VH-VL binders against q96il0. Designs and how they scored, part 343

Target 1, 167 residues: q96il0
Amino acid sequence: APERGAERRDTAPSGVSRFCPPRKSCHDWIGPPDKYSNLRPVHFYIPENESPLEQKLRKLRQETQEWNQQFWANQNLTFSKEKEEFIHSRLKTKGLGLRTESGQKATLNAEEMADFYKEFLSKNFQKHMYYNRDWYKRNFAITFFMGKVALERIWNKLKQKQKKRSN

## First folded at step 14 (VH-VL)

Design Zb54 (framework fv_ebrasodebart)
Fold by ESMFold2-Fast, scan of step 14:
Structure Zb54 (fold): chain C 167 residues (1-167), chain A 120 residues (1-120), chain B 108 residues (1-108)
Amino acid sequence: as target 1 above (167 residues)
Amino acid sequence: QIQLVQSGAEVKKPGASVKVSCKASGYTFTEYYISWVRQAPGQGLEWMGWISAYESYTNYAQKLQGRVTMTTDTSTSTAYMELRSLRSDDTAVYYCARDQSYLPRGHDYWGQGTLVTVSS
Amino acid sequence: QAVLTQPPSVSVSPGQTASITCSGDKLGDRFAYWYQQKPGQSPVLVMYEDSERPSGIPERFSASNSGNTATLTISGTQAMDEADYYCQAWRHSTAHVVFGGGTKLTVL
C-alpha cells in the first residue's frame, strides 16, 4: 500500500516528513521536529481562490523549506559521523578500546573535543558562508513576493468596493 | 557567453568507474547548482543528482545513491560526476546543466553531453 | 513515490494547437519546467516556473500548472517544433528533481 511505504524507517538525509494539519484549519500548520534536520516543517494553507501570485509565493516558501531541511539534515549527519571518526582515531592513538570496562562508550576530554569543534568549524566555514548567503537571498525573494501579494490584495479590495459603489 | 563544456566520450568495462567533467564559464559559478542528467539510447531524461559550489548541497537520485559522487573545483569553475561499479545499463549520454541556487529558474544552460559506453 | 506521466506521443497538423500534459501527485504545488530536445542535441529550456518563457522562445509557447496536471501549449504549431518534450518538477518532500517520460511531438 502507499501508506505502508510511508511507515518505513527513512535513513536518507532528506529530512522531510509527511504530516496532516488539524481539520478545519484556515492557517499555516507547524508540525513536529523532523527526525534528521530537527526543524519544524510548515504545512501551508491553500486558499480556495488562490491567485497565481499567491501560488508562486507558496511554492517558493515550500521549496525554500525543503532546501533548508535538506541542508541541516546533511549537516547534522556529517557532524555526527566526523565526530565518531575523530573519537575513534584518538582512542586508537592512545591504545584504548571503544568502550570502558563498565561497558560505556569511551569519551575524550574537553580539550581534545575542543580541537575537533575548531577543525569542524574551520573545515565547513565556506559551506556555512554560502548557506547563509543563499538563505538570506531566498528570504529576500519571499519577502518581495509577500509584498506583491499584499499589494494585490489591497488592489482587489479597492476594485471590489468600486464595483459595489458603481452598481 | 554562458557555456558548460564537458569532457569527451568514454568507453569502459563493466565494474569500472567513469568521471565526467563540466567546465562552466561566462557566469558566477558559486550562484548556481549543477545537475547531472543522463539519457540512455532512445530513452528519456533521468536526473542523477545536483551539487552546489563548495559542495554545500549534494542531492543524489535514490537509484544511484552509493554509486555516484559529485564534486566541484571552484578555482576552475568545474563540476565532476563520478559513477562507480558500471553496468551495461549505465550506457548513456551524460549531461550537466545549471540551475540557480537561490531562485528556481530551471536548467537554462546545458553541456553538450558526454557519451559513456559500457561494453560487455 | 510520485512519478511524472506524459503521453508518449502527440500529433498535430501545422498551424494547429498542440497540448502536452504532465501529471503527478500534487504537481500543481510545485514549479513545473519544460524542455525541448531535438535528435542529437542537448535539451533546451522552453518554459520555467510553470508559465514563464525564457528569452528567445517564441510567444506561441505557453504553459499552465494546476492540481495534478501541468500543460505545455504550442499555438500555431510549426514543423520546427517537432521534437521530444520533457516536463520537470521537484519531487514533494525530498527536493529531488524528477523528469517526465517525454512526449514525441509530430507535426504533419
Scores: ipSAE 0.544, ipTM 0.794, lowest interface PAE 1.7, mean pLDDT 83

Design Zb55 (framework fv_ebrasodebart)
Fold by ESMFold2-Fast, scan of step 14:
Structure Zb55 (fold): chain C 167 residues (1-167), chain A 120 residues (1-120), chain B 108 residues (1-108)
Amino acid sequence: as target 1 above (167 residues)
Amino acid sequence: QIQLVQSGAEVKKPGASVKVSCKASGYTFTEYYISWVRQAPGQGLEWMGWISAYESYTNYAQKLQGRVTMTTDTSTSTAYMELRSLRSDDTAVYYCARDQSYLPRGHDYWGQGTLVTVSS
Amino acid sequence: QAVLTQPPSVSVSPGQTASITCSGDKLGDRFAYWYQQKPGQSPVLVMYEDSERPSGIPERFSASNSGNTATLTISGTQAMDEADYYCQAWDSSTGHRVFGGGTKLTVL
């Protein structure tokens, strides 16, 4: 949706000439950052003559994007929850209230927060390691299919060229 | 041989909790998600949620939020699904099924199912 | 949450072609999957990624997915194909898997 902050550098109408370069004929759009994952969604352009292989690649890219957004949304929520719990536990240890006199949330100094960050990173190390493994495997699969699509497009152009020359 | 073997049937009272296990074998456990799907008598399949086999990255069906918890034990290649505050309409066969964590291949292997009966 | 709609039942004579539909908003933008379930048994994946057939599933099974409708087609239907069939898709807004209500295929 354009009004939802999707960025689109160049737009091509559906009837664009077959002689236009592929980059001018297909465009992906970049949306605003998701409030939970803080990742920008990509809205994939659907070509009029999308091949089955191109459709599979597009669906695979969309599924991977959604998987990635869900992981980071969950991770960011977990971070925020554990950060608040850490602050509350430290304030109780000091005999302090959870709110300032102005009614705002009480905070800890940078030295104390460093302890939380170290604990959070250590606690989530293995989870992030497996996420990275799956993220790289997903991108490898996408790259592989992108290569197949590129070869299909080259082959189709070559066949079109041969067909026009032969008959 | 790839297998998912579930724990045996359970009979529970309303308000109780049930924990179903799903032991995986024949593949690398941490490369797959485990989905939980239930089926009430004479009804269709209802997806409950999935968990990554490594650690507790989960996604639960909205209807079950607050009542369901999914966990894994990587050392035993076992996934668990706990459902709390049981109601009579939770009576169902509960299935575990695997799905690849890096490709959307669908649920290619399923457990045999665990009948959970909730009655007085 | 998205809803996938299937006809509750489909009847076909042995040797004829059975078609089971699954309808959902923009379903053709997502991968569709199909499962077969016989009485007292666990579901079996019969089609994945719209039209791919798992190893061990007979060639008479095929499927398509476009627009708002995914279709499972069984050519030369046999008595052994009598079962409940469920479609399934990935909901883009929630990341949830969604199953259709199921279709009872009767071969008479």
Scores: ipSAE 0.565, ipTM 0.803, lowest interface PAE 1.6, mean pLDDT 83

Design Zb56 (framework fv_ebrasodebart)
Fold by ESMFold2-Fast, scan of step 14:
Structure Zb56 (fold): chain C 167 residues (1-167), chain A 120 residues (1-120), chain B 108 residues (1-108)
Amino acid sequence: as target 1 above (167 residues)
Amino acid sequence: QIQLVQSGAEVKKPGASVKVSCKASGYTFTEYYISWVRQAPGQGLEWMGWISAYESYTNYAQKLQGRVTMTTDTSTSTAYMELRSLRSDDTAVYYCARDQSYLPRGHDYWGQGTLVTVSS
Amino acid sequence: QAVLTQPPSVSVSPGQTASITCSGDKLGDRFAYWYQQKPGQSPVLVMYEDSERPSGIPERFSASNSGNTATLTISGTQAMDEADYYCQAWRSGTASVVFGGGTKLTVL
């Protein structure tokens, strides 16, 4: 929690944490990277006359984005937590404190950190493999529905063109 | 045929832990998530969390974070849910249910439920 | 807390149409699912992805999801449809599942 409540700053919180298109948009909009997942969120454009198939595609893309963001937010948190635990453990083994003489956080050199990265990757190898499988399957499903939407749009244009020729 | 078979009823004291199992058969275990859902006597369904069948990803309900752990054993096609620091308001029927890992089709198959009673 | 609101009970006569609603902010931007639970039994999925029906579920079951309200409709309601019905959706921003409070359908 912040210690000082006496800090006097601009009280207008406008445009700080909200992700949304700057104006009404006719296409999807990409926001800044999320603090936890490091992924850029996509705001999906909703057409005025969205078909049921277009709505299903949008919902699937939104669900997939949330699934992906939650996975990486959790992965990044786990990495950071285990990294700190590893550093703490190694410093205790060396008989060193958690802080330097200047009060800064004590750290390990690149060679020592390589042990952590190797262990972390080995431990999480199969988890990442299954994540990749599911990610590819999700993208295949999205691509399939994108194709269906494209065919629907082509069919509707062809039907409208036929009507114009008949009348 | 697809089945999810859960372990039998448990009676626990407050402060204890319980671990419920859910054995899957009739499908490729690693292609589905397993959700855990509980239902207190006379109450509605409450989602507890899900786990991918290979432990590649877990997501727990905020109310239960710190007390619940979900695991799987791929060699036996079994999912587990452990709930720690039990309270009397944890008395419920606990269900496991599957959902596809790559497409949100809903919980199409459910276990028979496991009654966990927490009493002094 | 529950994010999705359902009426606690709905009563209908045999052969009439039953409608069960599920309300939540911007629910129509999410997939909705419906489950049937009879006393002493596990829930059964009756509708998924807003309006899709699983194999084995009678055609008299249908559903919609638009705006803030998802609706489960049972046409020609039969005594065997008497049960508790729960809606389910994803909780926005957390990639979590949320259930409605449930509706007891009575067929008299």
Scores: ipSAE 0.568, ipTM 0.800, lowest interface PAE 1.4, mean pLDDT 83

Design Zb6 (framework fv_ebrasodebart)
Fold by ESMFold2-Fast, scan of step 14:
Structure Zb6 (fold): chain C 167 residues (1-167), chain A 120 residues (1-120), chain B 108 residues (1-108)
Amino acid sequence: as target 1 above (167 residues)
Amino acid sequence: QIQLVQSGAEVKKPGASVKVSCKASGYTFTEYYISWVRQAPGQGLEWMGWISAHESYTNYAQKLQGRVTMTTDTSTSTAYMELRSLRSDDTAVYYCARDQSYLPRGHDYWGQGTLVTVSS
Amino acid sequence: QAVLTQPPSVSVSPGQTASITCSGDKLGDRFAYWYQQKPGQSPVLVMYEDSERPSGIPERFSASNSGNTATLTISGTQAMDEADYYCQTWDSSRGYVVFGGGTKLTVL
């Protein structure tokens, strides 16, 4: 017989958390912030009679969301890693331990940390610029397909109205 | 003409490193990702990783983490893939292929392939 | 962690419809892509985003993707369609590209 065991949280290999919306959601649902990206995921409602175009839009939105979350999860992990390496390096050069007498994590003063932040932002400026470009292009693609879905729905209403009139 | 042209065949000993190049032409290099995909003799396609042409985003296949490095040179529109600590099971044809960075549409153009043979 | 499973081989007569399947957990929630590879040549993209056809790919190629299975359909199969076919998806949650094991299509 199977014993009761601890349930493991479902996380992606990249460290991005996974979650599911309420089982009987009839609308899009917004979840808690992702552990690594700190972005709130949207879970998209799937209509019972989803058209191929509606399915494409939903997959495109989901794909773009996951791409965005992965980018920021990686960026946040890189920031945290480089910050810790910077702090440890500077504490070592000062002859200080990694922990205070009270057992707390040792830190640098605001002036020293400002140097790290300036270097990090400068180093990553081009990366963020290209991310913004790609992000805008992805959103324009989503908007384009949203327009196609809207036109499809208008066309279907017109066909339905014609059928109702002929009956 | 959109083309991806790869460097020539290599023969390496176990433990060596190989660096394959992929020169792009006929499109705006910085708007696309470059994937590296290998194929061992008689086997299927195995994805190794991809890199954005501006190097702002790079992902490697889990099994190759620590052994593979992908880079680009935007001034020459060239992508590079370096694989270290070569083993006999790294013998394969190595392909570069492009995909759009803003909206992945599949790998629409591929290089001709580079045969890397690892033998003692 | 997605794994895409394809049958190793499919055989059809000229003019017959070939059907190549690609199975993966919740594959229908992702986009599927299909590639054709002839001996000694690079792969060629034949279908993208489930059912879209690139310029230059004949109308006899079509595809679908739902549930756990994506399917590439070649109607009126010709001798020139003999090749290895690979499905692919992009696991955007991990940023991984995943290929199926490939299917050898034989036209006799």
Scores: ipSAE 0.555, ipTM 0.804, lowest interface PAE 1.7, mean pLDDT 84

Design Zb7 (framework fv_ebrasodebart)
Fold by ESMFold2-Fast, scan of step 14:
Structure Zb7 (fold): chain C 167 residues (1-167), chain A 120 residues (1-120), chain B 108 residues (1-108)
Amino acid sequence: as target 1 above (167 residues)
Amino acid sequence: QIQLVQSGAEVKKPGASVKVSCKASGYTFTEYYISWVRQAPGQGLEWMGWISAHESYTNYAQKLQGRVTMTTDTSTSTAYMELRSLRSDDTAVYYCARDQSYLPRGHDYWGQGTLVTVSS
Amino acid sequence: QAVLTQPPSVSVSPGQTASITCSGDKLGDRFAYWYQQKPGQSPVLVMYEDSERPSGIPERFSASNSGNTATLTISGTQAMDEADYYCQAWDSSSRHVVFGGGTKLTVL
């Protein structure tokens, strides 16, 4: 979540990759962590003569990345919102204001927050299990297409080798 | 047989809310997302959002953010879409449609549609 | 791409080839989908993942997606193909599904 140090991690030098890809790169490259999802995006290298199958694999990988980023952005937002609501509710129950005299957000101690964390984890356990299931299935699909691309490349190399040999 | 069956037509006043249901049958509900798509009379299709069966993924169209809520009930294989603060330009046929959660294949099955009329 | 542009109408005679286009910035970097809708009916998926055809859809339906334009092609067009056709893609900038405005196919 952002208040668990996600934003601190995002701004830390050790957590940041190069912002721009090398101009004449032949490899995928990794960007800095997204502010909301805290995931590093992969920018895919596009070969000069990309086959239709290679295009399909790239589109699938990009779509899966965007799906994954959206899930974690939503999860982090939900955590922050529910945590804030929990804190507000507990402070209301205690008869305390939502802000200190200095204008800072009022907060709860670690013991009081333990109940929220337990409830949040328990409440979201099933959702996270289904996310993991879909994540693994998506990666199986990607692996399957990677296999097809590899087989296509092997076949093309064999065809090219036979052509050169016959000449 | 795969089916998505929606609730019946609704007539609402401006400012009211409407909740449309979509009951799925003939497939494993938790393997699919449910999208909600609306169509005003004589107009094209407009995507409203989609929700995964266990609500692990929910995404709403920016235009409707704050007015729409999508939920599911896995025990009855039913998806719901609630639209609040209705305006006359919300008059439309509202469709639910499924897409695979792990490999988007497009919306291969659609509900029959629910006409929501908003008038004073 | 934020907007998918389709021609509002296309007309062909029976047996001719119909071509319906869908244009959007860098649309060819995303999967395109096509739907058929007849009056009073729900949409029907006719093409998915650019060029794949669902079971039950005739072989005369084909599609492509490259650059900024996706195209749905119906060879040997029949009277039963008369309908509104919608393209669909994912918009990375808004992170939502986008439909084209629709094309009315008229078969003479």
Scores: ipSAE 0.577, ipTM 0.810, lowest interface PAE 1.5, mean pLDDT 83

Design Zb8 (framework fv_ebrasodebart)
Fold by ESMFold2-Fast, scan of step 14:
Structure Zb8 (fold): chain C 167 residues (1-167), chain A 120 residues (1-120), chain B 108 residues (1-108)
Amino acid sequence: as target 1 above (167 residues)
Amino acid sequence: QIQLVQSGAEVKKPGASVKVSCKASGYTFTEYYISWVRQAPGQGLEWMGWISAHESYTNYAQKLQGRVTMTTDTSTSTAYMELRSLRSDDTAVYYCARDQSYLPRGHDYWGQGTLVTVSS
Amino acid sequence: QAVLTQPPSVSVSPGQTASITCSGDKLGDRFAYWYQQKPGQSPVLVMYEDSERPSGIPERFSASNSGNTATLTISGTQAMDEADYYCQAWDTSKAHVVFGGGTKLTVL
């Protein structure tokens, strides 16, 4: 259990520590980059008297973050796998071993790798275009709900002023 | 009229593969994900994975990783689910269902289901 | 990995209120969804995003989601509501869809 006032840490079953924001935080916090997606997660603060609309916005933001992280984790894995398969295939075609004279992994020169990058770009360009479309639509939805929450807060503040004046 | 129409029933032997299709109509195919959900006789719903219509996002249930592949054909608005190395406990009704790609509104339309029977 | 727990069966008299629960760790931090399935039929979405009703679903259906428990409530339960009900949510850590085990609603 974390000490009072100390930074919180979660421990995975393997003994790996995970970072969490301090208890009773009134702010959103940004964590370290995820190992697979290479994106920094945001940990959202939950107000004590969260409205249903505020809760919906928070759930939408959280879900969008997870969706984005999962997409990039999958893309990074695909890129690495296809790159290694391309290098292996080209080295085999040339009759070369998978290791250099120094014992390191053999690689292709820039001109040979240009074939892979051209193929990868061509194959994935449309996929990335659709990802961008969905990412912008998700951010539009988040912005829309942020606007609704802002209007709710303005209305509640106005109600508070009216109540104070009538008392 | 929104419809998801699946391929017909299949009978397979253990170790074989099955590929189920799901043809979408009545909506913009590329704005929705397709989930695959199966249901063994007398059992509950089990999520297998989902795929975006343009294949930019796929995610499979951990239990099925290495055995399942999901694909799409945007030109025919059709999603496919292939399950390999079939076992008797893969006997189930397999459903496709759609959900929005940018805003999770739940699986609002489902295919009619495809019964896959695995027996020797 | 995430598990959503539902009671296997719930019984109510016609016209009474039925409550079906779905429990999971921090479920109230995720959107919950509810599906109705009658014998030989595909599931039908009856509630989405915790408490929203799809077009065509009767007003007697309502839902909530807080803490570790989501609840589907059917007011003035009718014989036609007799079916299996499944809750669904996202496993945040894996972006996986998870279904509850299902609840058979019997109208006596």
Scores: ipSAE 0.550, ipTM 0.802, lowest interface PAE 1.7, mean pLDDT 84

Design Zb9 (framework fv_ebrasodebart)
Fold by ESMFold2-Fast, scan of step 14:
Structure Zb9 (fold): chain C 167 residues (1-167), chain A 120 residues (1-120), chain B 108 residues (1-108)
Amino acid sequence: as target 1 above (167 residues)
Amino acid sequence: QIQLVQSGAEVKKPGASVKVSCKASGYTFTEYYISWVRQAPGQGLEWMGWISAHESYTNYAQKLQGRVTMTTDTSTSTAYMELRSLRSDDTAVYYCARDQSYLPRGHDYWGQGTLVTVSS
Amino acid sequence: QAVLTQPPSVSVSPGQTASITCSGDKLGDRFAYWYQQKPGQSPVLVMYEDSERPSGIPERFSASNSGNTATLTISGTQAMDEADYYCQAWHSSTAYVVFGGGTKLTVL
């Protein structure tokens, strides 16, 4: 077929990873959203001639991504758990079962749910503020190392030009 | 001067709970995570989990999930680790250690350790 | 479960170079850290971010991390270096911090 043996494959006869970077790409790759965090993971490109500084930047970016994904996975899990507990508590207080007469999952009206959302946001306000502070500082560190990598590459190019002229 | 000072040794019966404290001084408490690491007699280091100083991020080792709770008190710069439903194999020295929340520098300062003995 | 494998013991004579390895799948794509622990004492960070040395740690300590193996190297090993050494790495959320099993360094 037109794509057989190209960048894309039709069907894998054996189990293969869904998250697979294109063979000839020299850029970072973005995957599908994570089931729990709902964030898209980035696979970082590794240059063949990666410097120690470039390796440190890549490792820092990878660890920051994992930190960020775990925070949001935990936050989403906490939200879902507390939402369910709130609904069950309110239904019990009203003398209602967890299911309607039609067998559907019993729910609260929009006004009652608004109470939960306001409480959840208020309760987690400080948590999100400190998350944002740490996220900002992590991105500052990444930007700093990106700048160092850029300077290293400029310096190497200047050294190459000087070497060619003196030769 | 940077210090982490832990509470004293505890002897507990199986099924009891223990709560160990770790008081930090000499640095900005809210800029670091506190890890809890235990070591059974003659064994290696086992990570239990860590907590951010404002409790905004907490992660526990899967083996201990449901039995461990970590908390902090920013007004006293103190971290706490509570382990419930104690078993004889929970006998260990329990350490607290700090690590930066936004740059991975490793656990550069450790508490002196707290021996928790679980025996009938 | 331990994802990082260390030899249980390494023996060297004073003045020789000690090499302690730490192996794990794709460990070279993560930062590695090394801790020294003497009997009855708390661990001490001796190397961080693969090859960086904390203030106060002698220059005879060095480290590398590539492929699947991180290595702690102690040049001109002294009697005072006798201790248990642990590697540590940061992994996914299911094992955010993981320690190696430890290596007992004997200097005789």
Scores: ipSAE 0.592, ipTM 0.819, lowest interface PAE 1.4, mean pLDDT 83

Design Zc1 (framework fv_ebrasodebart)
Fold by ESMFold2-Fast, scan of step 14:
Structure Zc1 (fold): chain C 167 residues (1-167), chain A 120 residues (1-120), chain B 108 residues (1-108)
Amino acid sequence: as target 1 above (167 residues)
Amino acid sequence: QIQLVQSGAEVKKPGASVKVSCKASGYTFTEYYISWVRQAPGQGLEWMGWISAHESYTNYAQKLQGRVTMTTDTSTSTAYMELRSLRSDDTAVYYCARGQSYLPRGHDYWGQGTLVTVSS
Amino acid sequence: QAVLTQPPSVSVSPGQTASITCSGDKLGDRFAYWYQQKPGQSPVLVMYEDSERPSGIPERFSASNSGNTATLTISGTQAMDEADYYCQAWRSSTAYVVFGGGTKLTVL
């Protein structure tokens, strides 16, 4: 039995794995926000051995994204246009110019703008409801194709296993 | 049966406006969008824009921005396309065509076409 | 301006295979669609989502889309297939619909 006071030193193992989990993907890339929609586009990675079904899913996701981007681009442009018209009309009613002495756009206070926001939301309620319906349906379609891709991958694993057994 | 029936031929002077209608039947109008596509004599197909039946989604071709307006009337299942400030190069057959609002299936049903002639 | 390029004409004899191409930058990353138009008639959708056939379109119609080129293939071409063919895709930068310039298929 040796005396007390001896220290042990072990080489600590790495605390972080070098490999991502099989489901973790680094292939999709998020771009800068679109000027008009203010949404960030997702650029989908194209795998080297993409199947026709995987290609179809990727194209469906891309077109759904662009549909979504276009809706919000149009909505944001409509909002901005109607906001400017409201401000212009309100300032004209008050006998004020559209620009300040410094050349900046004249603005309304929060209380005055509240009326515009209420009108805009009310006016666009049905439009947003139908957008949400279509968005939901599009995501259902994407989920359906994701299921088909998953089944294809399972079938391909079974085929490769059978091929390995037969050879 | 699914049908898109368009209004009759029009003859217009330069600077006038034309409004073409497209009446849908045989399906739930609000589940689909309507595209407008024109074709000048002897030329190819040119997309003008699309509108969802409930007007929640509308896009116009960049070159027609400010001259074209697309609308719908869900009570009559009718889509409209109005083109303003007509020029001689707007002479074309104008088609409406149906597409799914939630799936990119292409344009599966087309109207019979409306000839719009713009002459000086 | 059309951003999709098609040959202006293709000629085949009856029973031969016709191939009509449609070229555009990264077209294979988008869905391609094909329309048939006979003189005095409205266009008819003959292929959608690159390679899918609508109900009522004969099996002799097939299509592919890869890289920069989409191809419509008509095997055993018949006189009734004589028409103008247009490809269509979404414009990837703006989600706008774009048509090719059209190809006149002649069956003689």
Scores: ipSAE 0.534, ipTM 0.775, lowest interface PAE 1.7, mean pLDDT 82

